# Ledger of designs, part 3: VH-VL binders against Pseudouridylate synthase PUS7L (pus7l)

Target 1, 228 residues: Pseudouridylate synthase PUS7L (pus7l), of Danio rerio (Zebrafish) (Brachydanio rerio) (q1l8i0r370to597)
Amino acid sequence: GFVNYYGPQRFGSGSCVQADQVGLALLKENMEASVKLFFTPEDDDDLQNKAKRHFLHTGNAKESLVLMPAYKARERLMLRALHRYGSGQEGCTRGWLSLPHSMRVFYLHSYCSRVWNQAAKYRLQKLGFKPVQGDLVWAEPVKGLKDATEELSAPQIHVVTSDEEKNEVFSLDQVILPMPGNSVKYPENLLGQWYQDRLAQDGLESCRFRVTPLKLNVPGCYRPLLAK

## First folded at step 9 (VH-VL; framework fv_socazolimab)

Design b36 (from b2 with heavy chain A58T)
Fold by ESMFold2-Fast, scan of step 9:
Structure b36 (fold): chain C 228 residues (1-228), chain A 120 residues (1-120), chain B 109 residues (1-109)
Amino acid sequence: as target 1 above (228 residues)
Amino acid sequence: EVQLVESGAEVKKPGSSVKVSCKASGGTFSDYAISWVRQAPGQGLEWMGGIIPIFGTTYYAQKFQGRVTITADESTSTAYMELSSLRSEDTAVYYCARGDYWSDYYFDYWGQGTTVTVSS
Amino acid sequence: QSALTQPASVSGSLGQSVTISCTGTSSDVGGYDYVSWYQQHPGKAPNLMIYDVSNRPGVSNRFSGSKSGNTASLTISGLQAEDEADYYCSSYTSSDTLVFGGGTKLTVL
């Protein structure tokens, strides 16, 4: 099997080239920085990039909106809000709130997916190609005995023990890695320490993964390390 | 004083085209977007599209894309809406309206309306 | 076939208050703070009463706007005879277009 990476489209295909950095700024609730990153231009001299450069250089949302093509709905919504409410923290917050919830989630997910991809690489480089003590796997459901509470419960995770590692109870395709969030458990080995260090590098060591001004919650999730 | 003045009523045959004008005064044309909104008899308002006159940038509702053309002449402060391939369902009052700050999602000034009747 | 749902009619007595609702989806009213309200008297062009959910363009403070989830509301207090008109809501959409509600006829009794 191959590593189950989040695809490159998540980070640059047809979208903001700094999508993961926008997400990071949003997690830090730095709305002004997030908007500046949102308007990062590509190395093109077309109207949309001219509009983005104009905004970054002047801070003039009205003039930048005039230059922005009609089909760039996301960018135009942001510029309208910035013109009405200013380009400070409040105006930038209102700019984000003018975008659909799915678009706001996209940027947060871009950051968290980037961290997950780096975690997968670290896991294989430092802990090898076999499950090790402290890795996370899905807990095995009780076979043949089903009731409503078991069916309705959230998937349970199991932490690989030393004995399970020595006896090769699990295969690498059963290993799951968390995408950062407020409702995930991190591995109990070097990878768990790596997550803490990685988030600390970005100033998120105490992050609650909620962006209250935008009414966004980032619970996190688990993704298998390997695809079939 | 801000004012939008539209051209007079039109009676057209199915399959023909109509071109309605909207003359702006009081500086509205150069600083703002101008949109077209229609209203069929006894029915509600329907947005068709708009233009930012100073740049000629246009926006169209999907329903009208391909048969509506919005243009502007900055020298005469006049916007135009041309609707082609007319059907009886196009019978309506056509309004021009000024959008704020180069956008057309709300309208602070409206023309008086132009009645277009499409009948065989 | 309007994109936004309004009651066909509402009524109130002189001096009372009425509220008109405008219900859309998360891709229009629920997703953006770009809701406007227009007053239209018979045979006349619409007049802007409220923009950006709750802002007044110089109209009486008897007119107020609000939004909760996918529903925007226009409230008219201290009803006067001249308030009798059709009222339309409008919202920006995720497709960079604008949609209107079906309109509400206000009768002042």
Scores: ipSAE 0.006, ipTM 0.421, lowest interface PAE 11.7, mean pLDDT 83

Design b37 (from b2 with heavy chain Y59F)
Fold by ESMFold2-Fast, scan of step 9:
Structure b37 (fold): chain C 228 residues (1-228), chain A 120 residues (1-120), chain B 109 residues (1-109)
Amino acid sequence: as target 1 above (228 residues)
Amino acid sequence: EVQLVESGAEVKKPGSSVKVSCKASGGTFSDYAISWVRQAPGQGLEWMGGIIPIFGTAFYAQKFQGRVTITADESTSTAYMELSSLRSEDTAVYYCARGDYWSDYYFDYWGQGTTVTVSS
Amino acid sequence: QSALTQPASVSGSLGQSVTISCTGTSSDVGGYDYVSWYQQHPGKAPNLMIYDVSNRPGVSNRFSGSKSGNTASLTISGLQAEDEADYYCSSYTSSDTLVFGGGTKLTVL
């Protein structure tokens, strides 16, 4: 099996080269920093990158909007709001709110996906190629139930026990790793400690994974370690 | 101002697929999320998923993941919803809907609805 | 299928007020201020009445929305015959999806 990494398209190179850093700034509710990162130019002198540099250099949203190509809709929506409301915290918040929810959530997911990729690498390097105590797997559905009613939205998780590791009950392709959020459980081993340390390194040790001013919630999710 | 016009009614056999279109007119197409919401006869509303045309990536409710495909054609300002492996319980009115500039959690504009009947 | 609980029906007399409840959990209605309400007449598409708990999109001020804990409410004052319709609440969820209520049929005298 191959490691189920999130690909480079998740982190942007034609839309935003620092999408994961934008997401981090949003999780910290630093709207001004997030907008500056959003306008990070690539090493190119085409019109869109000239417009981004002009905005970063001058703070003049109106002039930058005139330079921005019509097909760069997200950037134009952001600049339009900054022109109307200013480039401070309120204007930057309104800039984000002018983008549809799916465009805003992309940046939060970019950050969380980067953390997941790093977690997968750490898991294999430090804990090896078999399930170990403390790993997470999907819980088996209770087969005795005779109901067709709605279930809880939160996924059911099982933590691998010492006995299950010794008896080789699970295979590595059943191991799942959490993408950070407010509704996920972390592994009960070295990987779980790594997540805590990694989030603390970014200043997120007490983060609720909710950006209320932008109507964003980050519940997190689970992704299989190995791809099929 | 902005109008959403959906394709005509469909009658399909179980196991087949249906593709419903939603043509937007007036205003900007590419910048707004378009969602699909269905309603079975005498039942409530059910969100299926949505797409932002300029982003090109669709988002789906878990129940429909793997069976629904939502796409958009910016050149014709048209969004599509294709539902495969049709069953009798897929008989419903299918609506396309669009949020405003500030949010895709609510819908200001709705298509007229497309009736899809699945019967043998 | 909807996850939010609404009464199946409510009724009121012309000129009076009626309130429709929409109850969820802390992972939807209680967790976010992203509740909307829709009015649906027979054979028609839904019409947005309230968004973000209490905001009106240009509809009559007889319609108002509120929320307390896990329950959102739609209040219609000065009931008119034209208000007779089905009403649906909707909320964002912690799974980054939308969920609708089961719907409430409003009957006006």
Scores: ipSAE 0.007, ipTM 0.460, lowest interface PAE 10.4, mean pLDDT 84

Design g0 (from d3 with heavy chain G50I F55Y)
Fold by ESMFold2-Fast, scan of step 9:
Structure g0 (fold): chain C 228 residues (1-228), chain A 120 residues (1-120), chain B 109 residues (1-109)
Amino acid sequence: as target 1 above (228 residues)
Amino acid sequence: EVQLVESGAEVKKPGSSVKVSCKASGGTFSDYAISWVRQAPGQGLEWMGIIIPIYGTAYYAQKFQGRVTITADESTSTAYMELSSLRSEDTAVYYCARGDYWSDYYFDYWGQGTTVTVSS
Amino acid sequence: QSALTQPASVSGSLGQSVTISCTGTSSDVGGYNYVSWYQQHPGKAPNLMIYDVSNRPGVSNRFSGSKSGNTASLTISGLQAEDEADYYCSSYTSSDTLVFGGGTKLTVL
């Protein structure tokens, strides 16, 4: 296979090139910063960009809403909330809460998937093209005759041992990398340290991966390094 | 603490291109926008364009569109301005200037300027 | 676009006040509250004096900005010898670009 990178855009035909930075601001609970990043201008949509620039410069949600195209539903919902509740921390929080839950999750996921893409590049550059000690793989599935034991079962994570590396027990296509979150295990090698350093660079060294004002929890997940 | 350091002076022939660099230190590079502003000898300031590294997007003044390219490398905290098809009228000091990513229409820090001389 | 209109020069005596005007159109100075002012000493890079028409980025309160219609103004009170410099206004435009004024040379007598 090939490296299983997350795509650069997650919003269909509409681009959101700031999604990862919006997500970072949300993780830091800087709602004012996240809303300003949300109104980032885009190359292809001059009418939308005019409305976004007007909001960024004036802070006037009402005037910006008048300029915003009718088809930009998310932007209009945010501006309506900002007009009603103000453009401070509380108003920006209300703005996010006016958007569908899936849209709020998208921004957090966009940040975490950017970190994952960088982790995949680091893993291959620094640790090479075979499984090494400390890498994560899916544990062997538990199989049994009794179906009653399978309710709510989650796959287990296994950490590659030095003996397993030496004996070449696993192949690279079995290696999985975590997306950052509060319920993931990081690799027990240089890549695990890289994740910690990378999150620290963004000020997330003590991040709980919960955005309480927005009622969001970010458990994290695992993604195979190589596509099948 | 915030500092913008530009590359050294250049002497170029008409028809060539020049690429000026601007290395930022202090603060988070990706949280800011970098504009390029030039000043011909004895003349005023002229805005050329801006890059917002976090956006991955550059915007240019109409006069320079098609001749100027502004890029950024977040890993080295360096912005670049390349001007092609140089003319004698492009002789100027070229400044990089930092703006806030929420308010990219004013500049709180400026580079020292790079002198570009276009002569035969 | 054409540059914003500033007087080529102004002069004032030590301790007095001067005002520098910056005139545009409804598509820049008149349309938005995003006027900034820069001070430039010979051989040096510009320094931000005023942003958003009237806000100071930590410079002396002797510098103040205002706007009426299509004209923004920078006022410098209590003139000091170090104020002698070139002053440039700039404004955001309806084309999502920036435009500078032609610059004003301030002479302190």
Scores: ipSAE 0.000, ipTM 0.405, lowest interface PAE 16.7, mean pLDDT 84

Design g1 (from g0 with heavy chain I50W)
Fold by ESMFold2-Fast, scan of step 9:
Structure g1 (fold): chain C 228 residues (1-228), chain A 120 residues (1-120), chain B 109 residues (1-109)
Amino acid sequence: as target 1 above (228 residues)
Amino acid sequence: EVQLVESGAEVKKPGSSVKVSCKASGGTFSDYAISWVRQAPGQGLEWMGWIIPIYGTAYYAQKFQGRVTITADESTSTAYMELSSLRSEDTAVYYCARGDYWSDYYFDYWGQGTTVTVSS
Amino acid sequence: QSALTQPASVSGSLGQSVTISCTGTSSDVGGYNYVSWYQQHPGKAPNLMIYDVSNRPGVSNRFSGSKSGNTASLTISGLQAEDEADYYCSSYTSSDTLVFGGGTKLTVL
């Protein structure tokens, strides 16, 4: 099979769109930085870029909105909110809240998906093309895996053991990798260490993966390493 | 420039739901917010919520959360306000309203009002 | 629910001036310059008289708006018979909602 990478559409449609950088700024709750990144001009000099540059240079949302093409609905909604509430931290928060929940989540997912793509590349380069000890696979809850003395649910994730690697119990297409979040388990091998180092590199070592001002929670998820 | 035309009067029984429409004409307005405001007989104006049609983003006054749903259909330039679990106290004239391009928080344009009567 | 406080009624004679107050909190009237005023005649939809505290949308300059702290005011000078109506203030709130005042009945004597 081939690697199940998140596609370019998850990271914005233009060559200079910084969707993953916007998501990172949102995770850090730096609303002013996130809005400035949101208005980053694209490579080709088109009419929308004139409006974006005007906003970045002047902070004048009303004048920038006049310059913004009518079909750029997302950008126009943000500028309308910034005109009403100002371009400071509170105004930028309200700007984001003027956009649909799915658009706000898109930027957070863009960052987390970028990390996932890098994790998949690292996994294959450092741990090879077979399941290894510490990899994650979906658990198949059987009666023997549950604690009979407790009422706690069996975990949905199973960590590949040394014996299971040696006996070739799993195939690579069963390996799943976490997209970062507050409710995921990381692999118990070099890849798990890589995730911690990667998030620390971006200042997220203590990140709760919650953006309370925007009413967003990022639980994370699991995605198969290989596509069929 | 813009006209807002609301649907006709409704008579409803307690516990039922009502859906009022507001059709806009004149100019492009998918990125304009539309508010719903009601007025019970002899009482004051009461803001219910607003929606931005392009994205379907709606905000509601706390009093109406859980009972009101505001939606929009961009293809017909029509906004809707649906109020469920109707009570006699919901008897009112229901207005849709919007501002000019620069404002969601004041209203230059008002619909004619839809009378909703809730009685057994 | 109306949260802003207005007097229930005010009155004035032809040619005089009247002022209607609208009192809120730092989370609405005091916190933002997004106060509007509406005139409503019996059986009619409201008509915008003032927006952004003091701006007129083409109405007579006899109508003026102001704000001090948590209180906004609508002043009508040179009072005329057709000014007799209900007047409502409205403000944006820190919860991304709008709130209206209870309304003031203006009687022209």
Scores: ipSAE 0.006, ipTM 0.431, lowest interface PAE 11.3, mean pLDDT 83

Design g10 (from g0 with heavy chain Y101F)
Fold by ESMFold2-Fast, scan of step 9:
Structure g10 (fold): chain C 228 residues (1-228), chain A 120 residues (1-120), chain B 109 residues (1-109)
Amino acid sequence: as target 1 above (228 residues)
Amino acid sequence: EVQLVESGAEVKKPGSSVKVSCKASGGTFSDYAISWVRQAPGQGLEWMGIIIPIYGTAYYAQKFQGRVTITADESTSTAYMELSSLRSEDTAVYYCARGDFWSDYYFDYWGQGTTVTVSS
Amino acid sequence: QSALTQPASVSGSLGQSVTISCTGTSSDVGGYNYVSWYQQHPGKAPNLMIYDVSNRPGVSNRFSGSKSGNTASLTISGLQAEDEADYYCSSYTSSDTLVFGGGTKLTVL
């Protein structure tokens, strides 16, 4: 087993973490900040990055659109909407609505995946390499497609008890960690407190994990700590 | 070099549907949006819709909403335009079109055109 | 049919200049700088002449574009026999769609 981290592609390309930051801005409903982060250029002087820099420097969506290559379809859709509706809060909201639903979800998931990766590191560093009281495990194993579908729609979670820890009932490969959302249970130990503190650090202590202006809901999910 | 090659002429009965193909060569297919534009005999150009293959997203002119479906198959680098509930007024040359550097609203490259005749 | 208004025909002599107008509304031509012009010879697909009101995609410098209010214009200087064709304007609209003009037949005398 190795730690089941979300890969760098989930957070944008290269060393950039802009997708994560875009997701955070969206959760805070700061549409203007989210669009500025969306256009963060990479360390390259090609046409797409010149177009992004031009937009950030001037705020001129139309001129930036002229520079944007044809293959950057999502960037062009955003710039067209910004030109039509303006670059304020409402225009940025309409810009996001011009993008496919899956792309908007991608940015929210990028933020939640970053938190999950940090949670996994914290869990191993603070609570060690065996299941402890308060950890989450699946109540029953996945048996097949229909069983898996039923479990995904109504997940069954079991919280590890002190007796189960003492008697070593579970193995670390059975431990699951939540990605933040409005429909997940957090661990009943120091890791659960860490999630609360981590979200509060980003200003999400009262976050409903719904972005109503974009018609997005973030229920959260569970991911095994270790991969095979 | 970029080329768009469309399928052959079609003769259809009123009420049927037609599916026209546009095979792209040169460049990366999924990176470019592809539009469909038609022209009835002796008439002007009329934009029907566009597909953005990267996202699987298509947008249509209001006149064709509900009757036209534009799709793309990345494995064959081919875009398709399907028009249903055909009428005699749908008799036209149908073009696929795309840009070569920056175009979802102007077109540097056009297919040769596919003649669709709807006969009653 | 198309929504943008163009004259049905225009004519000019060899070496002369002609201008073709394209009139829309504030929701298309007047609202955006996303106007393009196409040349079409009989039996052929359209050819892009102008994009974004005034930019040329490598065509002759004799072709130029401009816009004032709700009207865009294509000007062809030094008319040549090969310029005889149909010309169409196109514009982006506030509905995120494209609209073409009715077309103008240019006759070179």
Scores: ipSAE 0.006, ipTM 0.425, lowest interface PAE 11.4, mean pLDDT 83

Design g12 (from g0 with heavy chain W102Y)
Fold by ESMFold2-Fast, scan of step 9:
Structure g12 (fold): chain C 228 residues (1-228), chain A 120 residues (1-120), chain B 109 residues (1-109)
Amino acid sequence: as target 1 above (228 residues)
Amino acid sequence: EVQLVESGAEVKKPGSSVKVSCKASGGTFSDYAISWVRQAPGQGLEWMGIIIPIYGTAYYAQKFQGRVTITADESTSTAYMELSSLRSEDTAVYYCARGDYYSDYYFDYWGQGTTVTVSS
Amino acid sequence: QSALTQPASVSGSLGQSVTISCTGTSSDVGGYNYVSWYQQHPGKAPNLMIYDVSNRPGVSNRFSGSKSGNTASLTISGLQAEDEADYYCSSYTSSDTLVFGGGTKLTVL
C-alpha cells in the first residue's frame, strides 16, 4: 500500500487559503485572528479579493460588505455579523456562528489533518516500515459471540506489545495513527512523544479540543497509516 | 444531470445491521455533503447524519450516535449509511440527500428512498 | 420526532392562497436564516421548494417564504390541484443539527 495522506483540498488548496491556520486560531479560541486568516486574499485582483484586502486594511466591515460579491455568501454573512457586533471577540464569534457547522468544522479538520500527515511522515522516518512496540492497531472482535459483536460499534484500540513486535504478529497496514482530538489514544513510543511536542509547539499542550463558543467538539479519530 | 440513486429494498431481522448505498452522478462528488434522512410509515422526516468528504469525517444526530456509520467512497462517488442493532422502530424509508459542502443545511437533490423493513 | 411546530393540516380552494406556519425558538428558526421548505407527494422523495427563508430553487413564484421572529411561513398562491401534498419545514439549530417540522397536509378542494 501507500501512505494514506490527507489531500490538499482539506488544507484550503483550491478553495480557502490558510484553512489549517484558521483551524489553529479557532482551537486557541482566538476569534479575531481566525477571522483575519479567513479573509486572507488570493493573488487575484477580482472584486472579492479587493473586498478582503479592504477589510484587512481598514477593519471596516460595512464598506467591505458593499464591495463583496453577492455570490460570496459565507464572506457576506461574516461581514454582516462584524458590522452588527463589531470586529472584536463577540462579533467574530457571532460571525462564525452565522456559518453552517460544516464550514466551521472544516477549518478544525484542516489543522488536525495537517498534524496527521506530519505524524505519518515522522512515523515512517523514525520507526521504519514494520510495526513496533507502542504502535496502535484495531483490537480483534471477539469471535464466537456473533449476536453480541453485531450490536457493538466502534472497535477498541490495541497497543502493540514487545512480544507481538518480536513475533511479527501485525503488519504495517494494520497500524493506525490518531488525528488529534480529545478522545484519542496516542502511540506509546517515539511517535506519541512527537504528537505531544508538535501540539506544544502550537500552544495546544493543554488544549481540550473543544471550541465551546462555536459549539464545536473535536473527538479525533484513527486513520490507517497505509491505504489499500 | 445531478442524480442520487439508492440501493434496493431490504428486509432485516432485529439485532442485525443494514448498509444502504447512494451513488451520486452529475457534478463533482467532493463538492457534496450527503445527509441521511429517514421517514417511518405515516411519520415525518428525521435527520440522521451527514458526511462531508472534503472534511474527511461524518457527524450524527445524537439519537443515532453509536448505531449509525456514514461513509463515502470518492472513487465511485458513493455514500453509505450503515445502521446496526436494528429494532422494529427502524422500519422506514431511508433517503440520501445532497447539500453543497458549504450549504449543508438544505438539500437540493434527494435519492428515491430505500425501504428497510425490520421484522422477526 | 420533529421539534418545529406546524399545523397538522390546512385546506384551500383552487385559485386561492394558503399559508403554512413553522414555529421554533430563538435557537433555530429565530436564530438563523437557514429555513427550508419541502414538498412531498405520496410515495415520492421530498422536493426543495424554499431555502434560506425565502429563496426559490427554480420553483413557481406562486411559492414564497418569509420569517417573523421565531415563525417561518410558506405561502402558496393560486392553488392548483397538484399542490396537494405534505409540506415540511426545516431549520438549522444552535446544537449544530438539523430539525424538521412535523409536517402539514395540504388539501386542495
Scores: ipSAE 0.007, ipTM 0.456, lowest interface PAE 11.3, mean pLDDT 84

Design g13 (from g0 with heavy chain Y105F)
Fold by ESMFold2-Fast, scan of step 9:
Structure g13 (fold): chain C 228 residues (1-228), chain A 120 residues (1-120), chain B 109 residues (1-109)
Amino acid sequence: as target 1 above (228 residues)
Amino acid sequence: EVQLVESGAEVKKPGSSVKVSCKASGGTFSDYAISWVRQAPGQGLEWMGIIIPIYGTAYYAQKFQGRVTITADESTSTAYMELSSLRSEDTAVYYCARGDYWSDFYFDYWGQGTTVTVSS
Amino acid sequence: QSALTQPASVSGSLGQSVTISCTGTSSDVGGYNYVSWYQQHPGKAPNLMIYDVSNRPGVSNRFSGSKSGNTASLTISGLQAEDEADYYCSSYTSSDTLVFGGGTKLTVL
């Protein structure tokens, strides 16, 4: 297979905001920083980027809103709320709440997806192209108990053992990697340590992956390392 | 689908207060703002105020400041509007209206209206 | 209490077009692109027809909105009998409030 990376569209580019950095600021509950990052301009002189630069320079949501094109719905919605509630922490929180739930989740997922892409790269570069001890795979259902347990249980995680690595029980396409969240298990090897170190670099070592002011919960998920 | 169901008609005496409820069903209550808009007989629409349920914070039109209180209970998905010191001019149909999750400045769903009559 | 000026009534024939104006100031309609239009049939709650000047919430393409300076307009093309109703504009204001127009009664002839 090939590596199951999240696409570049999710992280922002010349055509997008810096979505992963917005998500990081939201996880840290720094609403003012998240809004400033949300209005990061592209290297263009068109009206939308002039409006974004005007907001960043002046903090004047009302004037920036007048400049913002009608088709930039997310940006206009945020500016409208900032004009109404102010541009401090509370106003920025209300700005986010004025956006649809799915749009708020997009920024959080953008950060977590970036970490997942870096984890996938690290896993292959440092731990090679075979399953190793401590890797995560989906547990197989236990036959004979399916009427009592299969219906009730979420997919279970199995940690690859030393014996299973030695005997080549699993293939790399069965390896799954967690996207960071509050309800995921990390690998029990150098990759798990890498996740901890990576999140600590961003100040998230004690993060609960809940953005309480926005009533957002980030449980995390598992994604196969390789596409089938 | 989202529905807003308001409490029943009220007949009140001048100087009393009235409390109207608005129960939301369908969708996530905390993702929306709820406004109250009234309409006197044969008259137009008049915005009274808005509550953002996630914070319990309300804002009011100047005309109603000090006389209207808007509250919300997220556990029951219900918003309330209490208007005190009632006058005959307060006779109207009172609507609750949900701000679209795109904005709290327009209303995509409305309650059926509650008729409040102030007898004099 | 209406802050925005609308004509009290307009009329049009079946299949024709009609335009309803909503005039404010630079502190509301002229200052922002947050104009909404609502349709109200007798005895019923208002229904959203247009938001943010020109956007439709899934209503018929016969309804369109525009704005020039301090005046917003609702245009209804291909008039049908069911379009007969009261129409209200609404705008955000620089005082961080919402205001409505006085309403326009549309009669379909």
Scores: ipSAE 0.006, ipTM 0.423, lowest interface PAE 12.7, mean pLDDT 83

